VH-VL binders against a0b8k9r932to1074. Designs and how they scored, part 17

Target 1, 143 residues: a0b8k9r932to1074
Amino acid sequence: NNLPLDGIVFISVRDEDKAEIAEVARRFVNAGLKIIATDGTSGYLRGSGVPAERVRKIYHGSPNVLDYIRRGEVKLIINTPTTKQSVKDGFQIRRSAVDYHVPYITTVQAAKAAAEAIEKALRGELTIKALDEYHREVRYRAL
Below, E stands for the ipSAE of ESMFold2; O stands for the ipSAE of OpenDDE; V2 stands for 0.75 times the mean of E and O plus 0.25 times the DockQ between their complexes.

## First folded at step 5 (VH-VL; framework fv_modakafusp)

Design t5 (at its last look DockQ between E and O 0.44; V2 from the best seeds 0.00; counts 0 for: pae E 4.7 > 2)
Fold by ESMFold2, look of step 5:
Structure t5 (fold): chain C 143 residues (1-143), chain A 122 residues (1-122), chain B 107 residues (1-107)
Amino acid sequence: as target 1 above (143 residues)
Amino acid sequence: EVQLVQSGAEVKKPGATVKISCKVSGYTFTDYYMNWVQQAPGKGLEWMGWVDPEDGETDVAEKFQGRVTITADTSTDTAYMELSSLRSEDTAVYYCATGYYDFSSGYPFDYWGQGTTVTVSS
Amino acid sequence: DIQMTQSPSSLSASVGDRVTITCKASQSISNWLNWYQQKPGKAPKLLIYAASSLQSGVPSRFSGSGSGTDFTFTISSLQPEDIATYYCQQSYSLPLTFGGGTKVEIK
């Protein structure tokens, strides 16, 4: 209830986008979100100091991203154009995102904007809390 | 320039097998699925199946299951479609096709082979 | 399997006419629909992807619209070189499926 967006962000991006996405993913983690990512993306994120849980190809491992989506745990998908993923896995993930109403983002620029929006919402929540604490302190001292 | 070059026309008898090749140049063969599409005379296009050249993962449409084998040879950058137990209704043009998957845009076929005519006659 | 129903199956129009083709999916496919042009003796050519996005190098007289189950393809001003059969195709789920085609001829 305290965070504007709780849960998991699934990230799978092409090599060219990984550096910028690592910075975005760090902002999500700092905002209290958990990251799950595919092979190369998860490796890059962990190597950059961003905690990310690896998910496996749907046919060869569990837990996979579909499990998280179906449980309602994935709140956002970030997937930039790539040739490296199984097209079949991409179809299943995309269908699940539509069926479970999970928003998705396909550009680095949109991912940066999402991180900024979440950070602004968090600052707004903290600002509201700070104002409430200020009013509470005034009431106590007014006695 | 991306090119998908298919093997030449074939004439077969009922019960025979045909194997069509699709040689790729101009992109990294293992990065894209290869699809096969059938077009019978006077009919529309029908997807037969695909292969991931990187690991040989394949899917075949139910209509063709049991008669179609789709493979890829990464040493020659060539995909193959083999159709067995040929019938007269298998007379058609067969295309290989590929495209770029985009999570938001889907999976259109940007590139097509020139087509291979297979004639099955009694 | 998702069935794609095109209409009409054929049409005849004059140069300069507006041509409209419809494609209906048996289930919602979001906007994951492509349009191809196939000229006699040639392989299909991608014109439109994602229901309304024009492929690079395709003339602006071609357009598409729709989402969910109902889709429309339009040629704003028919040209002689547009004689072809046009196919819609869904890329929402396997098996990938095409519409039955619409043959466009000039009167």
Scores: ipSAE 0.184, ipTM 0.711, lowest interface PAE 4.7, mean pLDDT 85
Fold by OpenDDE, look of step 5:
Structure t5 (fold): chain C 143 residues (1-143), chain A 122 residues (1-122), chain B 107 residues (1-107)
Amino acid sequence: as target 1 above (143 residues)
Amino acid sequence: EVQLVQSGAEVKKPGATVKISCKVSGYTFTDYYMNWVQQAPGKGLEWMGWVDPEDGETDVAEKFQGRVTITADTSTDTAYMELSSLRSEDTAVYYCATGYYDFSSGYPFDYWGQGTTVTVSS
Amino acid sequence: DIQMTQSPSSLSASVGDRVTITCKASQSISNWLNWYQQKPGKAPKLLIYAASSLQSGVPSRFSGSGSGTDFTFTISSLQPEDIATYYCQQSYSLPLTFGGGTKVEIK
């Protein structure tokens, strides 16, 4: 249940959330995190001036997001409700997230809370309240 | 309002082929995978497979591989399930179903067609 | 494939009774389990998703719990309109699989 202060954040969000998530992603980048994202998400982020590496779909080969997860490089996943984002890939990504204890966020508000918590942590201002809020919004392995 | 409207009941002979349609409205057809579920009389639900209407990609349960073809027509927002080499045990109600996906909820079937009864008899 | 074992296959209870249905997965599916209600002659209806999340519009007497391999569906106070067959379904991996169902009747 660690806050990611470094490493990679994988982002895959629905269209209506991309604008808000772009701001969150910018905050992650400024905090020293790297962004990898699905096609549509990465395109939007880059278009918004946020560095984001497109990660290939799993069935298109390696390296893909699973590789990054398995290597312990992905420290956080942001995936807001989507209409369809590759179900096959989604199942595998979700499973890997659980297996490798990678926290995942499913709401814009939780994503914002994560960004705030990370920023506060970097400044040494992290409080118990902030941690509680973050943990409340972030989901972890529930096996 | 999301609606999945399936074609009417079918009566077929063994060895025949049946093709059921599922017309969608109330959402963007290509944004959701369409699933098909079989339910034999007095029996449970069994997932048959799904199609991605956007690119036509399909995944079919092993039990039905070789006999089932799932397709989608984006011009009419209609998904199809074709089952060939029909046998008596294929007598069942067939449902189309779809749902949302995210990491927290997975892929539940939020929306269902009304079902199509297929009767296979000599 | 992930097998879902549902129990009991049928039950009869009185109005107001607490009804409990269990579903066991052959392997861990985390919390990605859904519960459906199917009334005679009708399509299934989603009641619970992600093991414990109540679908919008579903009465609060319905609930779900569990994670990993063992899951429970509960009707806190059985109502006449709850006569139906209930199914669990894992959405953890393909192929998607359902439990055998539980037919709920009222005495």
Scores: ipSAE 0.337, ipTM 0.796, lowest interface PAE 1.8, mean pLDDT 90
ESMFold2 (binder alone), look of step 5: mean pLDDT 91; pTM 0.937

## First folded at step 7 (VH-VL; framework fv_modakafusp)

Design u1 (at its last look DockQ between E and O 0.43; V2 from the best seeds 0.00; counts 0 for: pae E 3.1 > 2)
Fold by OpenDDE, look of step 7:
Structure u1 (fold): chain C 143 residues (1-143), chain A 122 residues (1-122), chain B 107 residues (1-107)
Amino acid sequence: as target 1 above (143 residues)
Amino acid sequence: EVQLVQSGAEVKKPGATVKISCKVSGYTFTDYYMNWVQQAPGKGLEWMGWVDPESGETDVAEKFQGRVTITADTSTDTAYMELSSLRSEDTAVYYCATGYYDFSSGYPFDYWGQGTTVTVSS
Amino acid sequence: DIQMTQSPSSLSASVGDRVTITCKASQDISNYLNWYQQKPGKAPKLLIYAASSLQSGVPSRFSGSGSGTDFTFTISSLQPEDIATYYCQQSYDLPLTFGGGTKVEIK
């Protein structure tokens, strides 16, 4: 399992996590990653000065996040617990993440750890400990 | 306090249509998907489908496709399940249910209606 | 569709006994597995979500474990009020599906 050093990060988080995730997203952007996000998340990120492209929901047609995943462009998914999110989209995103071996993060803490790991990796300072910490919080599934 | 209150028992003849309601209170109706679950007498639980009250989007289990219509009225915070072409096998208790969703744990049903008994007999 | 197979379909145990129910998924569902308790004439009640997370207000004698395809629900010390039918349910993929249920009685 590799940390993404380029490509797209998909972000969809609950309201209470958006402030912290905005900082994480900023770090991703500074590291050279691109952000795509759902409506609410992308709006918040842009409002916070973090570039984030809005991606349409799956049931609204293409292009959507699944297209990016299938093209191998999405390298990381951040999705924190939420009371309102397209459940059907969630199921499909999860399936695609597994099928295409895209790691996904479900906590703010793990997201922060990922950002730190990526930054260290870019500086050639990634340690086994940092990698283990990242992997502990990031989920991977095989076909 | 979250409450899901369903409409009363129904007695129908084969071929008829039944529409049961589920009125919610204690939370924002549009924040949660509403599910319907069937339970035949002495049998297990079977998911019928769900509706997104905000968008109106639905998904229905294959078994019920063509016969079930799930809707939501945001003006009254009420979800509906309509089952047509009723058969004796449709005799069951029907529940509305909703819950939280997150990427790591899925979609459990935290809240349930009290159930609506539908009896189909000639 | 993901099939959920529960075992046993029924069991009888004494008060204080350890009760174990198993649920097997036809494919890997990670930890997207919930357990419900249903008492006669009542709606199901969520006890465990995400395979092992105890729902708020649920007694600690109830627990869940497992991941992938094999899951276990446990009552550490069966109480009279635990007489009910228990169901597992996967929330990994649509359509959502339930196990066949396990009827728990007391001797």
Scores: ipSAE 0.221, ipTM 0.766, lowest interface PAE 2.0, mean pLDDT 90
Fold by ESMFold2, look of step 7:
Structure u1 (fold): chain C 143 residues (1-143), chain A 122 residues (1-122), chain B 107 residues (1-107)
Amino acid sequence: as target 1 above (143 residues)
Amino acid sequence: EVQLVQSGAEVKKPGATVKISCKVSGYTFTDYYMNWVQQAPGKGLEWMGWVDPESGETDVAEKFQGRVTITADTSTDTAYMELSSLRSEDTAVYYCATGYYDFSSGYPFDYWGQGTTVTVSS
Amino acid sequence: DIQMTQSPSSLSASVGDRVTITCKASQDISNYLNWYQQKPGKAPKLLIYAASSLQSGVPSRFSGSGSGTDFTFTISSLQPEDIATYYCQQSYDLPLTFGGGTKVEIK
């Protein structure tokens, strides 16, 4: 369970999945995560009201998704299969994700589950903080 | 039905050049990289390189660099592998191969050409 | 380059026997490991991808397992038509590399 609570989510999905992924991406943004995406995906997300920054394909130079992965900034990758993906770019991204231990998700259902888990984790963390503040008040009043 | 049909067997002298074709049917040629694989007699398989038919971008394994040119012609849905400065150890069967890349499952070769035998002899 | 070491280089077994072939990678390749069958005079045929996923139309007596550096290919009950050479291949990184092959014969 390496789901992120902060950082960047890289999204690159096939056309058939873009509508459902836009809803998931909105939940990530609401949770405080940032979105980067390739051209077609970033355009769709922005057109759906989801902030997403475009990243260049690797052969167009820096900055590209590999730069973000290598700096430890990408915390999650969502990529659904397409026949038109650059295989060379795919090898480079996948190798970097494995080497830098970045979790990856390849289905819409897994992406939805990730959004749900992140939302629950943020609610749980806030609850723990509130309890800590309450316990500190009790300890202070006993003095 | 997906088919990869290679050009016929070749007999060459050392120092010559051979150019093998791989004609594709049954799928959109520009959607998949085309790979080339060498198999010397009684030996295993060795990846030579690939081409992206859409962009023309190619990579060649270090062993073959400088002697191998891999190209694609989208007007005929045909990939080519050209091997120059032939040596006797280049005697082998040469295959074209392709497959579906997937981030989770990698890059297996689902489809192979029938192979082209190249014999290099004096 | 990632070296793939197959073992054994050849074997003989009886019809009905369990056959096991191993493949070891020189580095962690996760599950990016494929298995091919090549019959004499024919092109290789994909049997297993992603270490353990059976290709469509491949008989269930074929299986694969492993992750990281150590992988196993198994024929649960050898049939006469399984006489072939079997190759592993990593697709983790370039250059793509194959194991040396395992020739399977009937004794």
Scores: ipSAE 0.325, ipTM 0.738, lowest interface PAE 3.1, mean pLDDT 86
ESMFold2 (binder alone), look of step 7: mean pLDDT 91; pTM 0.931

Design u2 (at its last look DockQ between E and O 0.42; V2 from the best seeds 0.00; counts 0 for: pae E 6.4 > 2)
Fold by ESMFold2, look of step 7:
Structure u2 (fold): chain C 143 residues (1-143), chain A 122 residues (1-122), chain B 107 residues (1-107)
Amino acid sequence: as target 1 above (143 residues)
Amino acid sequence: EVQLVQSGAEVKKPGATVKISCKVSGYTFTDYYMNWVQQAPGKGLEWMGWVDPEDGETDVAEKFQGRVTITADTSTDTAYMELSSLRSEDTAVYYCATGYYDWSSGYPFDYWGQGTTVTVSS
Amino acid sequence: DIQMTQSPSSLSASVGDRVTITCKASQDISNYLNWYQQKPGKAPKLLIYAASSLQSGVPSRFSGSGSGTDFTFTISSLQPEDIATYYCQQSYSLPLTFGGGTKVEIK
């Protein structure tokens, strides 16, 4: 059977960071991770060809980012300096991330570093998996 | 240069209403929340609430719920705090304050108005 | 609500002394702690943000440290112009809350 966990990255960034973050998000998706994002960020990512699921603002109800965090589904949060309109959400998201021990990143540079680390870890795991599947196929045909 | 200029001192009777203004210059008024802070004599600072000047959304601390109205007028770049049903305990200096929210820095108040003294005396 | 307990409530020290003020949060607030100076009759002035970052134009004798629940503000060498009340403030969650203040006087 398949691996039980896909891993989710939550992304909410200011407009000037969206272009660089879109490239980072593409790397996450290529590594097998899922993206969820707030409306403005999710729209930009989708327009750039990066799959991203929209989540509601906290004050608009469920499902929102807090629901995903509380369920343990969010593995990483990327939130660069936010506009004044996101200040209320910023307080609540940050509190939940700390309470549920979800790492969070506030710079593009750190986001790039995270993508590189995740790619390395997952390529190593994929290599082991591929080798195990190859050995299973060889053994079966020999029988 | 950023300036927050508040209206002058007020002397009020119990049960009255006071409305304090905070006029902004030196930055784009709609880009930052405006906060209001109360400081009673011999007491510390207490956050009352804020307004988002762009859309008029507010958040008010529980203690002040129902008595405080915080508004913004983008045509004059002026925020207002209105406190109704005044009591002697509302005698205080009231400040408007603002700052830039940043995930890594938090929400420090870089800029403060000069304060408005409100005296509620029977 | 997050309670901020500031100690001492007042102190008296000589010019040149090291002054230390503590601020304790009722829960973990990471580094979201600011320090303000308020001179008599004036508005508060931001000195330190993010627990330890010095605001532009603030003298280097002021410093802050700490994370989580326990924070310290230090004046390395007290000057006459440092007579003021100092406040800590958390910006971790709403409502924003301040410590009770520390009044610093010269002996």
Scores: ipSAE 0.035, ipTM 0.641, lowest interface PAE 6.4, mean pLDDT 83
Fold by OpenDDE, look of step 7:
Structure u2 (fold): chain C 143 residues (1-143), chain A 122 residues (1-122), chain B 107 residues (1-107)
Amino acid sequence: as target 1 above (143 residues)
Amino acid sequence: EVQLVQSGAEVKKPGATVKISCKVSGYTFTDYYMNWVQQAPGKGLEWMGWVDPEDGETDVAEKFQGRVTITADTSTDTAYMELSSLRSEDTAVYYCATGYYDWSSGYPFDYWGQGTTVTVSS
Amino acid sequence: DIQMTQSPSSLSASVGDRVTITCKASQDISNYLNWYQQKPGKAPKLLIYAASSLQSGVPSRFSGSGSGTDFTFTISSLQPEDIATYYCQQSYSLPLTFGGGTKVEIK
């Protein structure tokens, strides 16, 4: 899968990661990506000056993140570990991510790496090393 | 210490209904889904379904749809599994189980009840 | 549904032996694979989560590896107290599903 240079990034992270992810999200926005996020995450991002559209939880109906994924609009998913965050939604998002070949990231470190890779790509500076690092941290469907 | 304590053994006739309980302690009941797992004698483990104690949302495996009802009582920190129209093949040990959710690692069952034996015989 | 095929169904080994159990998923489940130990008359006990992460308090002789569709559970040195049935379980998607189990006995 290619690094997303446009489209939507879905973000849903635990509270302790929101500060660092806000910086990552800012970089995504500056790179031309759009952010959609769960309620808590989107609120924090907006409060930090990062535009982020709130997206419904799956069990609250459409449109939700699955709709965006199925439309091919979501190009990257960031979701850090959490004790409870709509477990069922998590299962469905993960399944859809694989089905629709959407890479997903589960750590702040990987998210930062992705942002850097995207920025470099936009500048035409993407290297094989950067790509490898990105792929190591991002999950893809095995072909 | 986290504990899941289930109700005692049940003996039922075919066509009857059984309701078993799982009382939790040592953690916030509403923070995690409660699962039920069936294990027939000498057989493997089979996931039946779960309930979100926070809002009562349930998901049930297709095999048990229409016959199983999973509920949670937040006032007593107790989850319930009710199985109706009992058959001989429903003879099994039933476990409640829960665990922490991690996006990167999934949903393992960290904690288990001691199991409840249900015997269905005419 | 995701089918989990576990092998072997049973094995017998000597104390100190290396024991290997395999689990194959019918589709890619990334690393969302757990291993449980169940002793006779007892509830299952989580040993490994996320394919290779050792649960707290579990002896280091237990380990897990793999990703995607093929997973391996290993006991580096089988001990008498390890007599049990072991199960893999995918937590990638609903419905959650288990392998058929592997009964481990001591010769």
Scores: ipSAE 0.325, ipTM 0.793, lowest interface PAE 1.5, mean pLDDT 90
ESMFold2 (binder alone), look of step 7: mean pLDDT 91; pTM 0.941

Design u3 (at its last look DockQ between E and O 0.47; V2 from the best seeds 0.00; counts 0 for: pae E 7.0 > 2)
Fold by ESMFold2, look of step 7:
Structure u3 (fold): chain C 143 residues (1-143), chain A 122 residues (1-122), chain B 107 residues (1-107)
Amino acid sequence: as target 1 above (143 residues)
Amino acid sequence: EVQLVQSGAEVKKPGATVKISCKVSGYTFTDYYMNWVQQAPGKGLEWMGWVDPEDGETDVAEKFQGRVTITADTSTDTAYMELSSLRSEDTAVYYCATGYYDFWSGYPFDYWGQGTTVTVSS
Amino acid sequence: DIQMTQSPSSLSASVGDRVTITCKASQDISNYLNWYQQKPGKAPKLLIYAASSLQSGVPSRFSGSGSGTDFTFTISSLQPEDIATYYCQQSYSLPLTFGGGTKVEIK
């Protein structure tokens, strides 16, 4: 199935979402996924006890999130609107996510649904409803 | 609620420089890119470039590279576009514009300044 | 750079007519396509974003469709206040680029 049961999750979220996303990120780590995040998000996650590797803004050079995406290492992107991420980075992350078929999540609700679906898959409790909720909340943009 | 207020019309001679201001109110200036758009008389819209007010990073379209400087002053919540070595074909209306970026929505310009007419004449 | 080819450059129609404007991108831009209306002496106004999403406060007679390279903008029943020039614009990549515009007039 298309559930990301291994690999890297990129997380960059607004300040208002960081507390809820930290709990979701812990669930991803417990499920065997690794976290990379931009400066403010990575600092918050580490301060909350969630291991997260810092990644640099794209326009500040390599290595950045595009490098991880292009190498096929990023399996899921969680990016809510944030004052700390420039619009320029957003264009390039979006372009790369589409080009490399990486699921892109833009809400806390979708992130929670992804974590729930992954946890149910690991316990062998996955249902049609859980898969349907995950796929409804995660999209590939048509090109 | 959101307002983008541009400086007034300018009349310039060839070879001069013009600097147009765009003062922002109704949102946090540093949260959004500010874009500049040129519209020559009887012609369409052309994106000139943008600035990130937070760190001053810019991107300028190739056509305008070398003559356009786009800046932001966070102490006054004002963006600027400076066009140097003016030519008669630079006669146009210049707009500042901004909007919200979103993965699903892209980057539409929800808010526009009223426009600044620049006339370059001998 | 992504070239946006907009057709027609102008048109004339009667009140109540259905009006269709097309915009073609030189490469695949997914649905990252906006439509603006500009009246003489005024700044452009956003009508449609993401190819088909209606901006808040815009009348439902305006619509958009398409994905990839071929996009359409429709006014289902032309009204006198719809006299304007309409522009498409891609927001897929930098530089951001606009179509050449379509001037809509009433016969």
Scores: ipSAE 0.027, ipTM 0.646, lowest interface PAE 7.0, mean pLDDT 85
Fold by OpenDDE, look of step 7:
Structure u3 (fold): chain C 143 residues (1-143), chain A 122 residues (1-122), chain B 107 residues (1-107)
Amino acid sequence: as target 1 above (143 residues)
Amino acid sequence: EVQLVQSGAEVKKPGATVKISCKVSGYTFTDYYMNWVQQAPGKGLEWMGWVDPEDGETDVAEKFQGRVTITADTSTDTAYMELSSLRSEDTAVYYCATGYYDFWSGYPFDYWGQGTTVTVSS
Amino acid sequence: DIQMTQSPSSLSASVGDRVTITCKASQDISNYLNWYQQKPGKAPKLLIYAASSLQSGVPSRFSGSGSGTDFTFTISSLQPEDIATYYCQQSYSLPLTFGGGTKVEIK
């Protein structure tokens, strides 16, 4: 559950969370991270002025999010409940996240906490408290 | 309120084709897969397949491959299941079902249609 | 394909009894296990998702436990309105598969 200071963040969130996540994503981009996202999420982010690459669905071939995970390029996954997500892809993404120890965030609050932690880390201001808050919300479990 | 409303009962002869519909309301149709589930009389539930209304991508269980076509019409928020070359064993109640997915919750079927009875008899 | 073996196929119990149904997956499915209730002539209703999470609006007498391959569904105190057939279902991978069902009746 390491904080990503570089690499790719995969984002797929439900409609009601997109506005808040757009701000989080902006912070990620400003911190030097790259955003890849599902169709709906990436469209919203781009529409909000946040660079986000649309990721190909796994069943549509490579390269897809799974490839990025396996390459160790995806450093964080944000996926809120009821999110528009390929379910089939989701099964594989979840497994890969666990296998490759990619932290998985499921709430907007945790996403915000992650962004703050990353920003502080980059400034060398990361505290134990911030780290604990991040780790409490960022999870993955063995399958 | 989320609602899945299916078309009415069908009576068909062997070899015929049946097409049943599932109209949705209360949520964005394209945001979730639509599943179809078969239940023969007195038997259990069997997943037939699903469609992604956003791009029309489908996955069908091996048992039904070659005979079932699952489609979605985004202009009417309606999913369809077409079963061809009907047999007596296809007599069953067919349900459309959808649900949410996330990392922890998995993929439960939160919402179900009321079911459509299809009777196949000579 | 992942096989879901559900037991028992049927049971009869008295009002107030504790009822237990088991579901075994042919492989590890983590917590991707759901439980449904189906009353005669009605569509199934989701009761438990993610093996142990209670669906909103479902009475607390219903519960689920387990992970990996072995799962349990429990009705802590059987009520008359609980007469139904219950199904487990894995959503770990395609094709999605259901258990054979357990018919619950009241003595």
Scores: ipSAE 0.279, ipTM 0.786, lowest interface PAE 1.6, mean pLDDT 90
ESMFold2 (binder alone), look of step 7: mean pLDDT 92; pTM 0.940

